# VH-VL binders against NAD kinase (nadK), part 8

Target 1, 268 residues: NAD kinase (nadK), of Syntrophomonas wolfei subsp. wolfei (q0aze0)
Amino acid sequence: MKIILVNNRFKENTEKKAQEIAGQLSALNVEVIIDNGLDEPYAGTVDFIMVLGGDGTMLRAARRYGQRAIPVLGVNMGTVGFLSNIEINELAEYLPLILREEYSLEARMMLEVAVFQQQSLLTRVFCLNELLLRSNSPRMLSFALEISGQKLEPYRGDGLIVSTTTGSTAYSLSAGGPIADPQLDAFIVTPVASHIINKRPLVVSPEREISLHLLEEREAIIGIDGQIKMDFGAENRVLIKRAPHPLLMVNLKAKPFFTSIDRSLQRQ

## First folded at step 9 (VH-VL)

Design P28 (from K9 with heavy chain G104S)
Fold by ESMFold2, fold request of step 11:
Structure P28 (fold): chain C 268 residues (1-268), chain A 123 residues (1-123), chain B 107 residues (1-107)
Amino acid sequence: as target 1 above (268 residues)
Amino acid sequence: QVQLVESGGGVVQPGRSLRLSCTASGFTFSNYGVHWVRQAPGKGLEWVAAISYEGSNKYYAESVKGRFTISRDNSKNILFLQMDSLRLEDTAVYYCAKDHLWFSRSSYGMDVWGQGTLVTFSS
Amino acid sequence: DIQMTQSPSSVSASVGDRVTITCRASQGISSWLAWYQQKPGKAPKLLIYAARSLQSGVPSRFSGSGSGSDFTLTISSLQPEDFATYYCQQANSYPLTFGGGTKVEHK
């Protein structure tokens, strides 16, 4: 059995704990690859991914491995979040179930984001929470949103968020978007500081294709899961659709989403 | 050099058929929606038909629905207009034109036009 | 079909004049309006799309304004090469439709 153990190299307690867990797993004849973010993603065959840390560490794991259809377990290291399933002090209790593959999976929709410069594909990236388009200057953006070939009235404001339902509790929420049930597949389209009064958040079928482009030259950026940014200008387009594969989140311990909303919204 | 060149115009009899073609060069034809627009002598512009860049969506002016068929061959960079059951009111210069924006399934305006090909009727 | 009404049908003007052309849609078209210039014997040339966005290479003396149903093309200081016919075109919904045209001609 081969496991990737994902941690955040800038959190000393997660690095030490990752080494301890790797030692314990090795003693049980489990091959362990540690991904602390410094190296390229592990390219070999892997059976399971264990994420030690908060939601940010899970987002990185999802971007690196989410399209490989590998079970991913979130292990909370102290700060309450939305993407962990068990606490670190419970890991020993659940480890036998993990090794016997006695768990269920919860699918979480991901975004596929393709960014173009003119007609050339610059990059394709997958993300769990959201794509943000925002101004990179004091001036507002004027931009067009297409949903499956239909042009909406132009947007004017600071930007736009296209999120998954999992991402509904991230930046989308701060911009006024709804909290969505993460079991739904949908896009949530949330304006950022819109000057257009009737521009409200939209909930859109996951079968739609979404595109964005600027209607005038302005300095903008695209942010992905709050962790990657790219320059974006009038020569660029972005196409967003549902990723081919969801993130497969391991469910060992029942974690009712709705009764835990208030607790999960507490900051790290 | 971005270019569109129409051909296939000529003199026809009412009720007959004619096929126009438009050859594209200097740009990636398959990235853009394309249109036919006509202009009767001494008159204004009339939009005729459009086809999306993938070829999946076709649209027609009411005056030509059921008589005209738009199509494209992206491998050969050619746009077609099959005109059946021609009428006197179809007399015009026919232009092909490409959408301004690439990878759009909607039109924002047409930035490159051909020189036009004339369709007229014999008396 | 969305009807596009252009006015005036013609304008007599001199070099240096400010020229204003209006276009009214029979129903709301958001900001999805394009302006074209056409000279005799030539194909139309796109000037403005999305009501106010200038096409590449179009001089800044051209500007567009409006939203909803009422739109304006303005030439702030007419140049000799601007004598032409101007068309508006709604791009909000198919079938696309043009206005009747406005001929700008030398006085």
Scores: ipSAE 0.321, ipTM 0.738, lowest interface PAE 4.7, mean pLDDT 90
Fold by ESMFold2, fold request of step 11:
Structure P28 (fold): chain C 268 residues (1-268), chain A 123 residues (1-123), chain B 107 residues (1-107)
Amino acid sequence: as target 1 above (268 residues)
Amino acid sequence: QVQLVESGGGVVQPGRSLRLSCTASGFTFSNYGVHWVRQAPGKGLEWVAAISYEGSNKYYAESVKGRFTISRDNSKNILFLQMDSLRLEDTAVYYCAKDHLWFSRSSYGMDVWGQGTLVTFSS
Amino acid sequence: DIQMTQSPSSVSASVGDRVTITCRASQGISSWLAWYQQKPGKAPKLLIYAARSLQSGVPSRFSGSGSGSDFTLTISSLQPEDFATYYCQQANSYPLTFGGGTKVEHK
């Protein structure tokens, strides 16, 4: 069996814990790859991914490995989030179940984001939470949103968020979007400081294709899961689809999403 | 040099057929939706037909539905208008024009136009 | 089909005048309206798209406004090269439709 341990090298407790867990797994004849963010993603066959840390570390793991249909377990290291399943002090208890593959999987929709300059593809990335388009100047943006080739009334304001249901509790929520059941597949389209008061958040079928482009020359930024940032101008377009594969999140311990919402939001 | 050049206009008899061509150069033709727009002598502009950038969606004005067929050959950068069952009211200068925005099946406006080709009728 | 009613059909103006042209859609078209300029014997030239977005290379004396069903093209200080016929065009729904045109003439 081969397992990737994903940690954040800027948090010393996750680095040391990753080494400790790697040692324990090696003693059980399990091959371990540590991904602390420095190197390119491991390209070989992997059976399981263990994420040591909070939601940010999970977002990086999802971006790197989410399209590979590999089980991913979130292990909380002290900060309550939405993407961990067990606590680090429970790992020894659950390790036998992990090794025997005695767990269920919850599929989480991801976004496929393609950014163009003119007609040339600049980048294609996959993300778990959201794409943000926002102004990078004191002036508001004027931009067009197309949903499966249907153009909506132009947006005027600070920007727009296109999120998954998993991302509904992240930036989308702060911008006024709904909390969504993460077991649903949907896009949530949330305006940011819209000057058009009729622009309410939209919940959109995952089968739709979403595109964004500016209607006036303005300085803007695209943000992806709050971790990737790039300039966006009048020469650019963004195309957003449901990613081909969901993130497969491991469920070892029941986590009652609805009864825990307030606690998770207060801690973030 | 971004340009569109129409050809194939001329004098025909009512009820006959004519094929117009529009050759694109100086831009990536296959990235843009394209249109036919006509203008009768001394009259205003009338939109005739459009075809999406990949050729999958075609749209027609009611006045030409069933008689005109729009098509494109992206490998040769050519837009076509097949005009069947021609009527005297089809007398016009026919322009081809490209959409402003690439990779969109919606029109935001037509930013590059040809110089037009005249279609008229003989008695 | 969406009918576009353009007024006036002509306007006489002098260099330096402020000229306004209106365009009314028979139903709401959001902001999806384009304005074109056409001189005799020439193809139309796109001035404005999405009601107010100025096409590259178009002088800033041209501006567009409006949304829904009522739209205006304004030339803030008419120049000699601005004598032409102007057309609006809705781009909201196929089939696309043009207004009847407004001829701006030297008085």
Scores: ipSAE 0.279, ipTM 0.716, lowest interface PAE 5.1, mean pLDDT 89

Design R16 (from H5 with heavy chain S104T)
Fold by ESMFold2, look of step 10:
Structure R16 (fold): chain C 268 residues (1-268), chain A 121 residues (1-121), chain B 113 residues (1-113)
Amino acid sequence: as target 1 above (268 residues)
Amino acid sequence: QVQLQQWGAGLLKPSETLSLTCAVYGGSFSGYYWSWIRQPPGKGLEWIGEIYHEGSTNYNPSLKSRVTISVETSKNQFSLKLSSVTAADTAVYYCAREGFLHWTPYGMDVWGRGTLVTVSS
Amino acid sequence: DIEMTQSPDSLAVSLGERATINCRSSQSVLYSSFNKNYLAWYQQNPGQPPKLLIYWASTRESGVPDRFSGSGSGTDFTLTISSLQAEDVAVYYCQQYYTTPRTFGQGTKVEIK
């Protein structure tokens, strides 16, 4: 059995804990790969991914490994979030179940985001929460949104968020979007513009294809899960689709989404 | 690992249509651009065009009016048609995969062996 | 279209000596957001398809000997063979994949002097 341990190298306690857990697993003849974010993602076959940290560390793991259909367990190490299943002090209790694969999986939709220079692919990334298009200057953007080839009236404002339901509690929420049940598959399209009434958030079928491009020369940014930033200009466009594979989140401990909303949001 | 095998008619008369097929073995067809490149005798390489596994294409403008690239995903194959050939279309034709790693393309990392196509003068 | 110009057209180098090939693009091929140059180098032996040597301007493809290295950014690029060996006699091409059409340099023939 081979396991990847994902930690955040900028939080010293996660690095120490990852080494400790790796030692414990090695003593049980489990091969362990540590991913602290410095090296390229491990390319070989693995059976399980354990994420030591908060939602941000899970977002990086999902971006690196989410399309590989590998079970991913979130282990909370301090802050209450939406993507952890167990606490670090509970790991010893649940480890036998992990090793015997006695757990259920919850599928979480991901986005596939492709950025083009005209018709040439520049990059294709996957994300768990959202894509953000925003102005990188004091001036507003003028941009086009297409949904499955249907051109909406032009947008004018600070930007736009295209979110999964999992991402509904992240930037989309701050911009006025709804909280969505993460068990639903949908796009949530949330304008980033204060008090403008003519464009409302949209909830869109996951089978749709979403396209964005600027209508005027402006400095803009594409953000991915708040962690990846790409310049975006008038010669660029972005296509957003449901990713081929969902993130497979391990469920060992009941954590009802709705009864935990207030606690999880308070940490924000 | 990934291998590309290509076939098609190697001798054509002027005005005929060149037709070549490339099959992909030992790897994923999905998630890649697949390209055709040609090399006239004693000359350099010319990119003809590419196709994504879902069917979208980009063509060299110099050939666009005569070229069609298509995909048969169920067979892991893609094909080149070049209409109205002349002696100037005599070349070795290659199929290739556009490599992709860490969210970005990185050039053509797998090539077919090439097919010499001769157009009689 | 981005034009790729190589220099020299041909190059004769003694065994064990350094060979240097230059490639200039008419426009930048740098994707600045990821700080990656969309520039590749290929080696083509007689009767063989091209073989990828270098991608992202300076990253060596797996299985390529350490004597091959790439450098440069934006519009000016260099392929270096630090100690030429007999099997390195070939034609070398640079290629940009930043935009379509994909374009190649005209090639540089490397021979043993």
Scores: ipSAE 0.647, ipTM 0.852, lowest interface PAE 1.9, mean pLDDT 90
Fold by ESMFold2, fold request of step 11:
Structure R16 (fold): chain C 268 residues (1-268), chain A 121 residues (1-121), chain B 113 residues (1-113)
Amino acid sequence: as target 1 above (268 residues)
Amino acid sequence: QVQLQQWGAGLLKPSETLSLTCAVYGGSFSGYYWSWIRQPPGKGLEWIGEIYHEGSTNYNPSLKSRVTISVETSKNQFSLKLSSVTAADTAVYYCAREGFLHWTPYGMDVWGRGTLVTVSS
Amino acid sequence: DIEMTQSPDSLAVSLGERATINCRSSQSVLYSSFNKNYLAWYQQNPGQPPKLLIYWASTRESGVPDRFSGSGSGTDFTLTISSLQAEDVAVYYCQQYYTTPRTFGQGTKVEIK
């Protein structure tokens, strides 16, 4: 069995603990690849991904590996979030189930984000929570939103968030979007500081295609899961679709979403 | 290992339509742009156009009025049609994959063997 | 359209010596957000399709010998063969993939002097 062990030494001081866990797995004849964010994603075939840390580390793992249809387990290292399933002190107790593949999977929708220079592809990236379009100057943005070819009235304001339901408890919530059940597949489109009173958040079918472009030249940014930043100008267009594959999250321990909302949000 | 196999008629008369097909083996068709490039004998390379697996196209403006690129995703194939050919269209025609790695495109990393198409005078 | 201009058109270099090919684009091909130049170099032997050598201006494709290197950014790029071998006799092309139409340089023929 080959496992990727994902950690993030910059956000959580986890390097020593990751080495301990890698040693424990190696003693059970499990081949371990450590992804601490310094190198490019591991390109080879693996059977399982274990994420040590909080939601940010899971977001990086989802971006790097989410389209490979590989089970991903979130292991909490101390701070409560929305994306961990078990605590680090429980890992030894659950490890036999992991090795025997005796667990259930929960599918979480991801976004496919393609950024173009006019008609030429610049990048295609996947994310678990959201895409943010925002101004990078004192000026507000004027931008166009199209949903499956349907052109909405222009937006004016600081920006726009296109979120998954998993991302509904992240930046979208702070911008006034609804909390959504992460078992639903949907886009949540949340304006940021809109000057147009009738621009309310939209919940959109995952089968739609969403596109954005600026209506005048301004310094803007596309943000991906709060971790990737791209300059965005009047010559650019972004296309957002449901990603071909969901993130396959491992469920070993029940984590009731609705009764835990208050505690999870208080730590943000 | 991804390989491209191309075929089509190699000899045409003026005003006919050039038609070439390229099939993709040993790898994914989805997630890539697929290109046609030509090279007149003894001359350089000219990009004709590209198609994404879902069917969207970009064409060289110099050829746009005469060129059609299409996909047949169920067969992992894409094709080139160039109408109203003249002797100036005599060239080796290549199909190629536009590579994609680490969320960004890179150059054309897989090429077909080429097909010489000659247009008689 | 981004015009790609190579220099020289042909180059004769003694075996084991350095060969240098320049490529200039009429517009920047740098995607600054990822700090990647969307520029590739190809080698074409007689009777064969082009072969990718270098992408993102400076990254060698798998299996390409270490003597090949690429450098430059924005509009000015260089392909260097540090110690020319007999098998390196070919035509070399630069190509931008930042915008459509994709465009190639006119080619540089490299020969042994």
Scores: ipSAE 0.665, ipTM 0.861, lowest interface PAE 1.9, mean pLDDT 90
Fold by OpenDDE, fold request of step 11:
Structure R16 (fold): chain C 268 residues (1-268), chain A 121 residues (1-121), chain B 113 residues (1-113)
Amino acid sequence: as target 1 above (268 residues)
Amino acid sequence: QVQLQQWGAGLLKPSETLSLTCAVYGGSFSGYYWSWIRQPPGKGLEWIGEIYHEGSTNYNPSLKSRVTISVETSKNQFSLKLSSVTAADTAVYYCAREGFLHWTPYGMDVWGRGTLVTVSS
Amino acid sequence: DIEMTQSPDSLAVSLGERATINCRSSQSVLYSSFNKNYLAWYQQNPGQPPKLLIYWASTRESGVPDRFSGSGSGTDFTLTISSLQAEDVAVYYCQQYYTTPRTFGQGTKVEIK
């Protein structure tokens, strides 16, 4: 068995713990790769990914490995979030189950974000939470939103969020988006400070495609999961689709989403 | 390793339609842009167009009115049609894959061997 | 369209000597967000398809000898063969893949002096 341990190099405690866990796993004849984000993602085949930390670390792990159909376990290390399944102090208890592959999987839809220069693909990004288009200045943006070829009225506002249901409890929520069942596949299109009063968010079928481009010669930014920033100008367009592969999140322990929403959200 | 095999008629008369097919072996068809490039004898390279595995296309504006690129995913094949050919369309035609690293394109990393198409009356 | 212009059209270099090919794009092919130039170099031997040598202006494709190097940014790029070998006799093309249509330089023929 080969396992990737994903941690946050900026959090020393996660690094230390990753080393400890790596040692333990090695002692059990498990091959371990530690990914603290410093290097490129491990390109070899692996059987399991263990994310040590919080939601941010999970998001990074998802972007790096989410399209490889590898089980991903979130192990919380004292943070508040929605993407961890067990606590670090529970790892020893569940480790035998992990090694025996006795766990269930929950598929979480990811976004496929394609950024173009005119009609030329610049890059693709797969992400678990959301894409954010926002102004790079104090002024509102004007941009075109298309859903499955349907052109909506030009949008004016600070920005727009396209989120997965997983991401519904992230920035989309702060922007007034709905809380969505993570087991549901859908896009959530949440306005950020629209010039239209009480502009409502859209819940969009995962079978549809969402396109964005600016209607003015201004600079904007694309944000991915609040961690990646890309420049976005008049010559660029973005196409958002459902990723071809969902993130396979490991469920070792039952975690009631709806009964813990208030507690989790209040502490974030 | 990925290989491209291409085939089609190599001799055409003016006004006929060029038809070439490229098949992908040894690798994934999905996730890539597939291009057609041509090279007249003794001349440089001209990009004709590309198709994404899902079917979206981009064509060279100089040829757009005459070019059709299609994909048959079930066969891992994509094809080129160029209508109303003239002597100016005489060239070696290549199919190629635009590779990517970390989902970022980096150039044509795999090429077919080329097919000479001669347009002559 | 982004026009690609190579210089020179032909180059004769002695074995073991440095060969330098320049390529200029009519527009920048730099993607600022990633600080990557969408510029590739190809080698083509007679009767063969082009072979990718360099991508992102300066990264060697796998299997390419280290005597080949790419440099430059924005609109001006250079392919350098530090020590020309007999097998390096070929036509070299630069290509931008920043925008569509993809465009190639006119090619540079490298020969042994």
Scores: ipSAE 0.912, ipTM 0.964, lowest interface PAE 0.5, mean pLDDT 95

